# Designs tried in a protein design chat: VHH binders against Uncharacterized protein YDL144C. Part 10

Target 1, 356 residues: Uncharacterized protein YDL144C, of Saccharomyces cerevisiae (q07589)
Amino acid sequence: MSRILVIGAGGVGVITALSLWLKKESDVSLVVRSDYDRVLKHGYTIESCDYGRLEGWRPHHIYSSVEDAASAADNQGYNYIVVTTKNIIDGPVNSRVSNIIRPVLEKNKELHGPQLTTHILLVQNGIDIEKEIWAEFPREQYRYTVLSGIQLIGSTKIGSGHISQVGQDHLSCGAFDPQDAAAIQAANDFVRMYSNEGQNFVEFDPRVRYSRWKKLLYNAAINTSTALVGLDVPRCLEFGVNKKSTEIEVFHPAMREIIAIAASEGIIIEEEFITMFTEITRKKVFKPSMCVDCEKGQLMELEVILGNPIRIAKRNGVATPTLSILYNLLVLVQAKLKERKGLLKFDEKTATLVDE

## First folded at step 21 (VHH)

Design y2 (from w4 with W105Y)
Fold by OpenDDE, fold request of step 23:
Structure y2 (fold): chain B 356 residues (1-356), chain A 121 residues (1-121)
Amino acid sequence: as target 1 above (356 residues)
Amino acid sequence: EVQLVESGGGLVKPGGSLRLSCAASGFTFSDYVAAWFRQAPGKEREFVSAISSGGRTVYVDSVKGRFTISRDNAKNSLYLQMNSLRAEDTAVYYCAAKNPKTYKYHQWDYWGQGTLVTVSS
């Protein structure tokens, strides 16, 4: 039986763990940081559109940290590491994905050496998020694969040990490297272990890079813009000049720039998705995830959603006037959030950033 | 031997038209994504347009409505029809091809040597 460690106990992480647990084809561990004591004592209350209401639910194992999970009493390795935390490159160093997975990856190496391949599934937004792992863990020293998870789900932590899922779980899982046979197999195996017929939706993704660029049409244009202005999508559209300027001058240009960047590296995204993403959100009064994060005073996944695409654009000589202004303004918003959280210090007497 | 060979460059007046060709050999061109890049004097290389194996096209904004990328897989050829040419279109134009089944990020598999397009009065 595969041993799976889920890291991140937000709405997404808990439902991910629940889905695996319900399938009964894997041993499921969950890292729970802030709510550990409560969950340990009382379990989770889950209100799920996929699975109904659960009281007192726990996976097979819960841990207060990744380190604890790595040094678990059974001293067995993990086959899968599922990362559901937000990817914030410009956040605290200890929150980087490479640092998050390091304790478990090192332990697996110690216990089993080259006989165990660890499959790292990144259920995260953005592009080029796998590069950090490849850079930090040389393949000559470590045995692992990196898998992509793109998840569409409406799930939120609404209290300590309390999860509400109002949107069906849709997961696409594939290999970042489409030529990595081991990764491809691991992704297919995960799809099998994750699938609960009639409840969630999960599929193998044979075009991970394509899928991630496609999703960036929405994330880089709509998610970022709404975060900047603090509005839901319908208000963004209706409040525009003649009710058209937001769509014509912001959303569509941003999406077209993403398409151009993807094309510059040989990924051709259909323009029909511009219209699709616009129309699917036009009448839905909701705030996208980055907007919600910003309002809650949480750091945004800014670098993986805008920073990385813009860097690719610069390398390939693609102009991104719309994305660039969004990015540079949101960098300031992110800095403001950091300052409020004490992660950034500004000296008003000298009007300078305090060097660490 | 794998080759991409551009042709059709030359001197043209502003407002004029030019058609570039790229002849592919030594590989199965029909399976590849193809693209045009250009490099103006003193500037960095920039992406211009791409076309999938199935014929879907992408253009940068600066050339939309003026340039048309096309391909003839039977002839292993890529084309760039350039209309309403401007001085700022002056550059060496390169064709490139990339295997869509590989994971090479921004790296294209094959490049041509380039053809010079000069737009001047």
Scores: ipSAE 0.921, ipTM 0.977, lowest interface PAE 0.4, mean pLDDT 95
Fold by OpenDDE, look of step 22:
Structure y2 (fold): chain B 356 residues (1-356), chain A 121 residues (1-121)
Amino acid sequence: as target 1 above (356 residues)
Amino acid sequence: EVQLVESGGGLVKPGGSLRLSCAASGFTFSDYVAAWFRQAPGKEREFVSAISSGGRTVYVDSVKGRFTISRDNAKNSLYLQMNSLRAEDTAVYYCAAKNPKTYKYHQWDYWGQGTLVTVSS
């Protein structure tokens, strides 16, 4: 039986753990940081459109930290690490994905050496997120694969130990390296272990790079813009000049730039998705995730959604006038959030950043 | 031996037209994504257009409505029809091909030697 560690006990993480647990093909561990005591004592209350209402639910194992999960007395290593936290590379150092997973990778290496391949599933937004892992963990020393998870789900933590899922879970899972046979197999195995027929939707993704670029049409254009202005998508559209300027001057140009960047590396995204992503939420009054994060004073996934694409654009000689403006303005917003959190210090007497 | 050979470059007046060709040999061109890049004097190389194996196309905004990328898989050839040429289109134009099944996200597999296009009065 595969032993799976889920890291990130938000709405997405808890439902992920639940799905795996319900399938009964995995030993499921969940890292619960802030709500550990409550969850340990009372379990989760889950209201799920996929699985109904659950009271007092717990996975097979709960840990207060990744370190605890790694050092558990009965720990035989983990086959999978599922990361559901937001990817914020410019956030606190301890929040970097490589640092989050390091204790488990080290333990696996110590316990099993080359006999255990650890499969790291990144259920995160953005592009080039796998590169951090490859850079930090040399393949000569560590045996692992990196898998992509793209999840569409409406799930939120609404209280301590309380999860509400109002949107059906759709997960696409594949190998970042399409030539990595072990990763491909691991992704397929995960799809099997995750699939609950009639409840969730899960599929193997043979085109991970394509899928991530495609999703960036929405995230790079709509998530970023809404976050910047603090508006839901319908208001962004209706409040535009002649009710057209937001779509014509911001959303579409941003999406076209993403398409061009993808194309510059040989990934061809269909233009029809511009219309699709524009229309999908035109009449739905909701704020995208990045907008919500910003409003809650949480750091945004800015670098993986805009920073990395722009860096690719620069390398490949693709002009990104729209994305560049969005990015540079949001960098300031992100800095504001960092300052409020004490992650950035500004000396007003000298009008300069305080050097760390 | 794998080769991409560009042709069709030359001197043209503003508003004029040129058709570039790229002849592929030594590999199964029909399975590859193909693209045009260009490099102006003193500038970095820039992406211009790409076409999938199935014929889906992408253009950068600066050439939309003026340039048309096409391919003939039977002839192992890539084309770029350039209309309404401008001075800023002056560059060495390169054709490239990439295998869509490889992990080389930032690298094209094959490049041509380039053909010079000069747009001048």
Scores: ipSAE 0.918, ipTM 0.975, lowest interface PAE 0.4, mean pLDDT 95
Fold by ESMFold2, look of step 21:
Structure y2 (fold): chain B 356 residues (1-356), chain A 121 residues (1-121)
Amino acid sequence: as target 1 above (356 residues)
Amino acid sequence: EVQLVESGGGLVKPGGSLRLSCAASGFTFSDYVAAWFRQAPGKEREFVSAISSGGRTVYVDSVKGRFTISRDNAKNSLYLQMNSLRAEDTAVYYCAAKNPKTYKYHQWDYWGQGTLVTVSS
């Protein structure tokens, strides 16, 4: 039976753990940081459009840290590490994915050497998110695969130990390396272990890079714009000049730039997706995740959504006037969020950032 | 022996037209995404246009409406029809091909040696 560690106990992570737990085909562990004591004593309260209301729910195991999960008394390690945290490359060094997962990879290696292949599933937004894992964990020292999870779900933590899921869960899972047979098998196995027929939708993704570039049309153009202005998508569209300027002068140009960047990397995204992503929430009063994160005072996935594509554009000579303006303004919003969290200090007497 | 060979470059006046060709050999061209890049004097190489194996096209905004990328898979050939040429289109033009199923970061598998296009009055 597969032993699965889910890292991140936000709305996505808790529903991920619940979906796996309900299937009864895996041993599910969840890392719960700030809510650990409450969840240990009382479990989660979950209001789910997919699964109904649950009171007092817990997965098979909960831990207050990844380090504790790695040191668990059963000492058998984990087959899967499912990372559902936000990928904040420009955040604290301890929040980097490689540092988050390192205790588990080290423990798996100590316990099993090359006999256990660790399947690392990144349920995170963005482009090039797997690059640091390949760089930080040389394959002569570690045996692992890296899998991509693209999850479309409306699930949020609305209080300590309280999860509200109002959008149905749709997960696409595939291998970052399409020539890695072990990764392909692991992704298909995860699809089976996650699927609760009639309640969620999960599928194997044979073209992970294509799928991530395609989703980036929405994330780089709409998720970013709504976060910048603090508005849901319908308001962004209706408040534009003549009810048109937002889509014509912001969303569409940003999406065309992403299509050009993807093409410069050999990935062809169909232009009709520009219209599709513009229209899917035109009539639904819904704030995308980056807008929600910003309103909650949480750091944004800015670098994996905008920074990385812009860096690719610069090396390939693709002009990004729209994306660059969005990025540079959001860098200021991210700095404001960091300052409020105490991660950045500005000395008002000298009008300068404080060293360290 | 993989080869991409560009041809059709030359000197043309602003507003004129030029057609570039790229002949592919030594691999199954029809399975690849193909593209044109260009490098102007003193600048880094920049992306111009790409075409999928199935014929779907992408252009950068600066050439959209003026340039047309096309391919003939039976002849293992890639083309770039350039109309309404401007001085800023002056560059060495390179064709490139990439297997869409590879996992290599930020790499095209094959490159041509380039053909010079000069647009001047």
Scores: ipSAE 0.811, ipTM 0.943, lowest interface PAE 0.9, mean pLDDT 92

Design y2 (from w4 with W105Y)
Fold by ESMFold2, fold request of step 23:
Parts: sequence; structure tokens; C-alpha cells
Structure y2 (fold): chain B 356 residues (1-356), chain A 121 residues (1-121)
Amino acid sequence: as target 1 above (356 residues)
Amino acid sequence: EVQLVESGGGLVKPGGSLRLSCAASGFTFSDYVAAWFRQAPGKEREFVSAISSGGRTVYVDSVKGRFTISRDNAKNSLYLQMNSLRAEDTAVYYCAAKNPKTYKYHQWDYWGQGTLVTVSS
């Protein structure tokens, strides 16, 4: 039975743990930080369009930190680490994925050496998110695979220990390295352990990089725009000049820039997806995840969604006028959020940033 | 022995046209995404256009409506039809190919040696 550690107890992470738990083919642990005491005492209340209503629910194990989860591994370790946290590479160093997962990788290595391959599944937005893992964990010292999880779920933590899922659990799971047989097998095994026939949709993804660039059409154009203005997608579309300017002058140009950047990397995305992603929530009044994060005062996944593609564009000589404006304005929004969190300080006497 | 060989460059007046060709050999060209990049004097190489193995095309905005990328898989050839040429199109144009099924960070597998296009009055 696979031992799975899910890191991140937001709407995505809790449903990930629930889906695995319901399948009854894995031992499911969840790291629950701020809500740990509440969930320990009362469990989760979950309202799920896929899985129904649950009261007092917990996975097999919960921990208040990754360090505690790693310590509890004793002589067994974890087969999978499923990372569902926000990937804030411009945030605190201890919130970087490599630092979050390190205690488990070190414990697995201590306990089993080469006998246990750690399967790291990144259920996070953006492109090039796997590069940090390769850079920080040399393959001669650590035995692991890196897997991609693209989640299209609509699931939100609406209160301490309370999860509301209104959008279908839809996971695409694949290997970042399509020539790594162990990673391919691990991705297929995860699909099997996650699949709840008739209740969710999960599939093996043979083209991880294509799939992530495709989703970036939505994330880099729409998710970012809504976060900047604090509006849901229908309002962004209806409030535009002549009810057209947002899609014509913002969404579509940004998506075309992503398509050009992907093409400069040899990844060809069909233009039909511009229309598909523009329409996906046109009539559904809810705010995308980055907009929600901003409203909650949480840092945004700005660098993996906009920063990384823009850096690729600069390297390959692709013009990004729309993405660059969005990025630079959102950098200011991110700085404002960092200031509120004490991660950035401005000296008003000198009108300069206090370096830390 | 893999080769990509560009041809068709030359001197053209503004508003003129040129057709670039790229002959591929030593690999299964039909499995590859193909692209044109260009490098103006004193500048970094920049992406121009790409075409999938199945013929789907992408262009940067600065060349849309003026340039047409195409391929003939039976002849292992890539083409760039360049119309309404401008002085800023002056560059060495490079053919590139990448296997979309392999895992390779931010690199194209094969490059040509380039063909010079000069747009001058």
C-alpha cells in the first residue's frame, strides 16, 4: 500500500487527500498547518460536487508540519509527496518547494537509501516548476522522480476546516521526463490510486510540458487580469469598453503571446484554446484562484505563471507587450502583499526600500 | 550526419519579397517541429515563426500577415515566404528543428548556419 504525504491543506490539497482516501488503495497523510488543531478536534466539513457531504472527516494521518510528518515516517518513509501548496518562488525561502520537501527526502534516504524511490508530484500552477527540484537534489545523491499534476478542480477553503468543491475534480498526471520509465509508472500508479469511477476524472498525461503551456493561456491572461482588478471573469468581460475590450485588448493578446513563447520552445498550441479558455467561466460568477489569493492577502504564484514565461520570451526574442504590463503591475501588487506580511519594508523618511 | 541548410537570402528593396528554404537531412524531419529564427547585426537571435509536424503555424506579431511558414515533409524542406519586407527584417535567418517528444530544457536540437537577408534602399 503506497504511503502518500499530501502537503498543503487548501481546497485542492484536502480534496486530493479525500480522493486518495476514498479509493482505499493508499495510506494518506496530510500536512495541515493553521487549521491543524481545528481539524484534529473536529475533522473537516466538506461539501463536494463529486464526493458528497462529509462531516468530521480526516485522512489516515494529519500533521502540523512537514518536519513532523517526516519524523513520524519511522522505518517506512513515504512513496509519494504530493505538493499542493502555492509555488511562490519570490517568497520566503522556507516556503520554496525544495525546502518544503527536503525533510521527507532526507528521511527517506536515511531509512532506505536506494531502495525507496520518492515520487514527487507537483500539483501546482506554472511552467518550469520542476527545475528547482532538479537543481537542489542531485540525482547521484537522491532517488526520486518528478511528476506533474494539472488540476482543474474548483475547490476552496471557506473557513477553518471547511471545504467547498463546486468544480469537478479533474486531474491530469504525468512524468516531467517522458523518458523516465520509473516516473511514467509512478504517474500511472497515481492515476489508479486517485481514480474514483463515476465520481472524478483522472488521466495519464503523456505530454506534460504541452499541457502546462496550454493551461498557461488561462493563467497568464485571465487569472492574472482578475487578480489585478479584483473582479470575476464575467465582470471583466461585461465591464470592458463596448463589452469587448477586455477579451480583444487584454485576454486574447496575452494568450497569443503565450502561444508565441511556447512555439519558440517548440511547443505548438492550437489557437482554438484561446476561445475555449475565454469562454470557460464567462457565465460562471466566481473569482479565479489568483484573484482569491490576492483578496485574502496571500502572495500570488506570479513568477511561475508570468515571470518564467517572460524570462523565456526574453531569451528567445519574443515580444510580450501585454504580458509585460500585466507582470509589472502585478509585481507592485505582490510587493504590497509582501509589505503587509512584513516581508518587505519601505523607509518613508528616505523613500527607499529597506534591504533585508 | 544531421544538416539543416538555408538558402534564398539576398538583397531586397523595402516592400519586396523573398522566399527562404531550409533543406533537412540526416533525421526524420517529419517528426520535428521546425522554426525560423533571425539575428540582426549586433542583436540577439530572436524567434520568428514555427510550424508543427502536422502543419500548424505560429508567428510573432511583427511578421504576421507578411511572412508565411510552410513545410514539405516529403521533400524534408521548410520554407519562409517573406513579403512586404522592411529594413528591420534585415538579419541572418536560421532554420531550427526540435523533437517535441524529447525532454530538453530551452534548446532546439538542430540549427542551420543561416542565410543573410538584407532589406535596403
Scores: ipSAE 0.772, ipTM 0.932, lowest interface PAE 1.0, mean pLDDT 92
Fold by OpenDDE, fold request of step 23:
Structure y2 (fold): chain B 356 residues (1-356), chain A 121 residues (1-121)
Amino acid sequence: as target 1 above (356 residues)
Amino acid sequence: EVQLVESGGGLVKPGGSLRLSCAASGFTFSDYVAAWFRQAPGKEREFVSAISSGGRTVYVDSVKGRFTISRDNAKNSLYLQMNSLRAEDTAVYYCAAKNPKTYKYHQWDYWGQGTLVTVSS
């Protein structure tokens, strides 16, 4: 039986763990940081559109930290690490995905050496998020695969040990490296272990790079813009000049730039998705995730959604005037959030950033 | 031996037209994504246009409405029709091909040697 460690105990992480647990094909561990004591004592209350209402639910194992999970008394390694935390590369060093998973990878290596391949599933937004893992963990020393998870779900933590899921879980899972046979197999296995027929939607993704570029049409254009202005998508559209300027001057140009960047890498995204993403959100009165994060004073996934695409654009000589202005303004917003959180210090006497 | 060979470059006046060709040999061109890049004097190489195996096309904004990328898989050929040429279009133009089944990020599998396009009055 596969042993799976889920890291991130938000709405997404808890439902992910629940789905795996319900399938009964894996041993499921969940890292619960802030709510550990409550969850340990009372379990989770879950209101799920997929699975109904659950009271006092727990996975097979709960841990207060990744380190504790790695040091589990049974000394058994983990087959899968599922990362559901936001990918914020410009955040605290300890919050980087490579640092988050390091204790488990090291433990697996210690216990089993080359006999165990650890499959790392990144259920995160953005592009080039796998590169950090490849850079930090040389393949000569570590045995692992990196898998992509693209999830559409309406799930949120509404209280300590309390989860509300109002949108069906849709997960696409594939190998970042399409030529990695082990990763491909691991992704297919995960799809199987995660799939609850009639409850969630899970599929294998044979074109992970394509899928991530495609999703960036929405994330890089709509999610970022709404975060910047603090509005839901319908208001962004309706409040524009003649009710057209937001779509014509911001959303579409940004999406076209993403398409051009992808194309410069040989990934051809169909132009029809520009219209598709615009239309599916036109009448939905909700704030996208990045906007919500910003309003809650949480750091945004800025670098993986805008920073990395822009870096690729620069490398390949693709002009990105719209994305660039969005990025540079949001960098300031991100810095503001960091300052409020005490991650940046500005000396007003000297008008300079205090170097740590 | 794998080869991409560009042709059709030359001197043209502003507002003029040129058609570039790229002949592929030594591999199954029809299975590849193809693209045009260009490098102006003193500037970095820049992406211009790409076409999928199935014929889907992408253009950068600076050439939209003026350039048309096309391919003839039976002839293992890639084309770039350039209309309404401008001085800023002056560059060496390169064709490239990439296998969509490989994972190489920004790396293209094959490159041509380039053909010079000069737009000058």
Scores: ipSAE 0.923, ipTM 0.977, lowest interface PAE 0.4, mean pLDDT 95

Design y3 (from w4 with W105F)
Fold by OpenDDE, fold request of step 23:
Structure y3 (fold): chain B 356 residues (1-356), chain A 121 residues (1-121)
Amino acid sequence: as target 1 above (356 residues)
Amino acid sequence: EVQLVESGGGLVKPGGSLRLSCAASGFTFSDYVAAWFRQAPGKEREFVSAISSGGRTVYVDSVKGRFTISRDNAKNSLYLQMNSLRAEDTAVYYCAAKNPKTYKFHQWDYWGQGTLVTVSS
């Protein structure tokens, strides 16, 4: 039986763990950081459109930290690490994905050496998120695969140990490297272990790069812009000049730039998705995830959603006037959030950032 | 031996037209995404257009409506029809091919040597 460690106990992480647990094909561990005591004592209250209402639910194992999960008594290692935390490369160093998973990878290596391949599933937004892992963990020393998880779900933590899922879980799982046979197999296995018929939707993704670029049409254009202005999507559209400027001057240009960037590396995204993403959001009064993060004073997945695409654009000589403006403004917003969190220090006397 | 060979470059007046060709050999071109890049004097290389194996196309805004990328897989050839040429279109144009089934950090697998297009009065 596969042992799966889920890292991140937000709405996504808890539902991910629940889905795996319900399938009964894996041993499921969940890292619960802030709510550990509550969850330990009372379990989770989950209101799920997929699974109904659960009271007092716990996975097979809960841990207060990744380190604890790694060093737990009788721990035989983990086959999968499912990372559901936000990918914020410009956040605290300890929050980097590579640092998050390191204790488990090290433990796996210690316990099993080359006989255990750890499958790292990144259920995260953005593009080029796999590169950090490959860069930090040399293949000569570590045995692992990196898998892509693209999840569409409406799930949020609404209180300590309390999860509300209002949108069905759709997970697309595949290998970042389409030629990595082990990764491909691992992704398919995960799909199997995750799938609950009639409840969630799970599929293997044979075109991970394509899928991520496609999603970036939405994230890079709509998620970012809404975060910047603090509005839900319908208001963004309706409040525009003649009710069109947001779509014509912001969303579509940004999406077209994403398409161009993708194309510059040989990924061809259909133009029709521009209209599709706009229309599916037009009448849905909701704030996208980045917007919500910003409002909650949480750091955004800015670099993986905008930074990395822009870097690719620069490398391949693609003009990104719209994305660049969005990015550079959101960098400031992100900095504001960091300052509030004490991650940045600004000296007002000298009007300079304090060197750390 | 893998080879991409561009042709069709030359001197043309503003408003004129030119058709570039790229001949592929040494690999199964039909399985590859193909693209055109260009590099103007003193500037960085920039993406112009790409075409999937199935014929789906993408253009940068600066060439939309003026350039048409196409391919003939039977002839292992890539084309760029350039109409309404402008001075700013002056560049060495490169064809490139990429295997969509490989990762390789999503770099283009093969490049041509380029063909010079000069748009001048």
Scores: ipSAE 0.936, ipTM 0.982, lowest interface PAE 0.4, mean pLDDT 95
Fold by ESMFold2, look of step 21:
Structure y3 (fold): chain B 356 residues (1-356), chain A 121 residues (1-121)
Amino acid sequence: as target 1 above (356 residues)
Amino acid sequence: EVQLVESGGGLVKPGGSLRLSCAASGFTFSDYVAAWFRQAPGKEREFVSAISSGGRTVYVDSVKGRFTISRDNAKNSLYLQMNSLRAEDTAVYYCAAKNPKTYKFHQWDYWGQGTLVTVSS
């Protein structure tokens, strides 16, 4: 029986823990931060389009921090670490994925040395998100694999200990390194452990880098644009000049730039997806996740969605006029959010930024 | 053992056409994504176009409609048909190949030595 630690108790993380718990093939732990005391005492209330209404639900174990989860690993450690937090590279250093998972990797190594391979599943948006893990955890010192989870779920925390899932639980799971047999096996095992027949859809992803670049068409063009203006997709499309300028002058050019960047990395994405992603939510009054994050005063996954592809573009000599404008305006939006959270200070007497 | 050899460069007048070739040897070219990059005098190398093993193509905006990338897997060859040439197309053109099944950050596996294209009156 696999011991699984889910990190992040937002809408995605709680449903991830629930799905694993319902399958009854794993020992499921969840890290719950601000809601810990309430969830410990009363459990979760979950309203799920897939799993129904649950009251008082808890996974097998709940912890208030990753450090506590690692210490209390029942001296067995964890087979899987499932990271469902937002990946905010430009955020606080203690929120970086490598720092979040380090206590578990260190504890697994202390308990088992080379006998336990830790499978790190990143259920996060963006590209190059696995890069810091390889950099921070040398293979001669740590035994792990890195897996990719692409989640299409619509699930949010709507109150303390209260989760609303209105979009189907749909997970694609694969290995970042397609030549790593252990990672491929771990991804397939996770697909089995996550699958609840008749209630969700989960599949193995054999082409993780392709899949992430493809999803970036939507995320880098649409998720970003809606976040910038605070509008759902239908409004963005209908409010454009002649009801056309948003898709013709913003969405499509941004998506073409992503296609060119991916190609400069040897990943060919079909241009037919430009139309597909433009149309998929044209008639659905729904704000994408980055727009929702801005409205909640939460930091955006800006660097993994726009910053990283733009850095690749600069290295490979790919022009990104549309993505660069979106990125630089969203850097200002992110700075505004950081100021609101006390992570940036502006000195109004000197009209200058105070470095931290 | 592995080689990519470009040819077909030369001097051409603005508005003219030129066809570049890249001959591949020492590897299974048909399994690779192939691409053209270029480097203008005093500038950094930049991506131009790529083609998958199955023939799907991508172009940067600055060459769309003027350049056509193609491949002949039976001849292990990559081509770039360049029409409506402009002075800013003056560069050394490089072919490159990458195995799409390998896991490398930001690297192409093989590069040619380049062929010079000069667009001038």
Scores: ipSAE 0.806, ipTM 0.940, lowest interface PAE 0.9, mean pLDDT 92
Fold by OpenDDE, look of step 21:
Order: C-alpha cells, then structure tokens, then sequence
Structure y3 (fold): chain B 356 residues (1-356), chain A 121 residues (1-121)
C-alpha cells in the first residue's frame, strides 16, 4: 500500500487527502499546521459537492509539521508527497517547496537509501516549478520523481477545521519529464489511487509542459488582471471601454504573448484557447485564485505565473509588453502585501526599503 | 550526422521579399517542432516563428502578417517566406528543431549555422 503525505491543509489539500482516503488504496497522512489542535480534537467538517457532508473526518494520520510527519513512528517512509501549498518563490524561505519537502526526502534517504523512490506531486500553478527541486536535490544522492498536478476545483477553508467544496475536483497528473518511465508510472498509479468514480475527475497528462503553458493563458492574463483590479471576470469584461477593451487590449494580448513564449520553447499552443478561456468565464461571476489571495491579504503565486514566463521571454527575445506591465504592477501589489505581513520594512524617514 | 542548413539569405530593399529554406538531415524532422530565430548585429537572438509537426504556426507580433513559416516533411525542409521586409528585419536567421517528446530544459535539440538577411536601401 502506498503511503502518501499531503502537505497543505487548505481547501485543496483536505479534499485531496479525503479523495485518497475514500479510495482506500493508500495510507494517507496530512500535515495540518495552523488548525492542528482543532482537527486533532474534532476532525474536519467537510461540505463537498463530490462527497457530501462529513463530520469529524480525519485521514489515517495527522501531523503538525512536515518534520513530525517525517519522523513518524512506523519509519516506512513515504512513497508520495503531494504538495498543495501555493508556490511563492518570493515568499519566506521556509515556504519554498524544496525546503518543505526536504525533511521527508532526507528521512526516506536515511531509512531506505536507493530502495525507495519518492514521488513528488506538485499540485501548483505556473511554469518551471520543477526546477527548484531538481536543482536542490541531486539525483545522484536522492531517489525521487517530480510529477505535475493541474487541479481545477472549488474548495475553500471557511473556518478552522471546516472545508467547503462547491466545485467538482478535476485533476490531471503527469510526469514533468516525459522520458522518465518511473515518473510516468507513478503518475498513472496516482491517478488510480485518487480516482473516485462518479465523484471526481482524474486523468493522466502525457503533455505536462503543454498543459501548464496552456493554463498560463488563463492565469497569466485573466488571473493576474483580476488580482490587480480586484474584480471578477465578468465585471472586468463589462467595465471595459465599450465592453471590449479588457478583452482586446489586455486579455488577448497577454495570452498571445504566452503563446509566443511557449512557442519559443517549442510548445505550440492553439490560438483557439484565447477565445475559449475568455468565454468560459464571461458569464461566471467568479474571482480567480490570485484575486482571492490578494483580497485575503495572502501572497500570490506571482513569480511562477508571470515571473518565470517573462524570464523565459527575455532569454528567447520574445517581446512581452502586456505581461511586463502586469508583472511589474503586481510586484508592487505583492510588496504591499509583504509589508502588511511584516515581510518588508519601509523606512518613511529615508523613503527606503530596510535591508534585512 | 544531424544537420540543419539554412539558405536563401541575401540583400534586399525595404518592401522586398525573401524566402528562406532550412534543410534537415540525420534525424526524423517530421516528428520535430521547427522554428526560426534571428540575431541582429549587436543584439541578442530572438524568436521569430515556430511550426508544429502538424503544421500549427506561431508568430511574434513584429512579423505577423509579413512572414509565413511552413514545412515540407517529405523534403525534410522548413521555410520562411518574408514579405514587406524592413530594415529592422536585418539579421542572421537560424532554423532550429525540438523533439516534443523529450524534456530539454530551455534547449532546442538542433540548430543551423544561419543565413544572413540584409534589408537596406
């Protein structure tokens, strides 16, 4: 039986753990940081469109930290690490994915050496998010694969130990390296272990990089713009000049720039998706994830969604006038959020950032 | 031996046209994404256009409506029809190929040696 550690106990993480638990093919552990005491005592209240209402639910194991999870008494290690936390490169150092998973990888190595391959599933947005892991963990010393999870779900933590899922869970899972046979197998195995027929939608993704670039059309253009202005997508469209300027002058140009960047990397995204991503949200009063994060005072996945693509664009000589403006304005928004959180200090007497 | 060989470059007046060719050999070209890059004097190399194995095309905005990328898989060839040429199009043009089934981190598999295009009055 696979032993799976889910990291991140937000709406996505809890539902992920629940799905795995319900399938009964995995030993499921969940790291619960902020709500640990509540969950330990009372379990989760879950209102799910996929699974109904659950009271007092717990996975097989609950831990207050990744370190505690790594030091679990059974000493069997973990086959899978599922990371559902936001990928915030410019956030606190401890929030970096490599640092989050390090305790488990080290423990697995200590316990089993080359006998255990750890499959790291990144259920995160953005492009080039796998690079950090490959850079920080030499493959000569560590045995692991990196898997991509692209999830569409409406799930939110609405209170301590309380989850509301209003949108069906759709997960596509694949290998970042399409030539990694072990990763491919691990992704297929995860799809099986995660799939609850009639409740969630789960599929293997044979083109992970393509899928991530495709999703960036939406995230880099619509998610970022809505975050910047604090509006849902329909309002963004309707409030534009003649109800057209947002689509024609912001969304489409941004998406075309993403297509160009992807193409410069040998990934050809169909232009039809420009219209598709606009139309699917045109009549849905919905604030995308970055917008919600910003409103809640949470850091955004800015670097993995805009920063990395722009860096690629610069390297390959692709002009990104629209994305660059979005990025540089959102950098300021992100900095504002950081300042509120005490992560940045600004001295008003000198009008300078205080260097740590 | 894998090779990409560009041809068709030359001197042309503004508003003129050129057709570049890239001949591939030593690998299954039809399975690859193909692209054109260019490097102007004193500037960094820049992406121009790409075409999938199935013929889907992408252009940067600066060449849209003027350049057309195409391929002939039977001839293992890539083309770039350049119309309405401008002085700013002056560059060495390179063809490149990438296997879509492999993970190459920010790398194209094969490059040509380039062909010079000069647009001048």
Amino acid sequence: as target 1 above (356 residues)
Amino acid sequence: EVQLVESGGGLVKPGGSLRLSCAASGFTFSDYVAAWFRQAPGKEREFVSAISSGGRTVYVDSVKGRFTISRDNAKNSLYLQMNSLRAEDTAVYYCAAKNPKTYKFHQWDYWGQGTLVTVSS
Scores: ipSAE 0.928, ipTM 0.979, lowest interface PAE 0.4, mean pLDDT 95

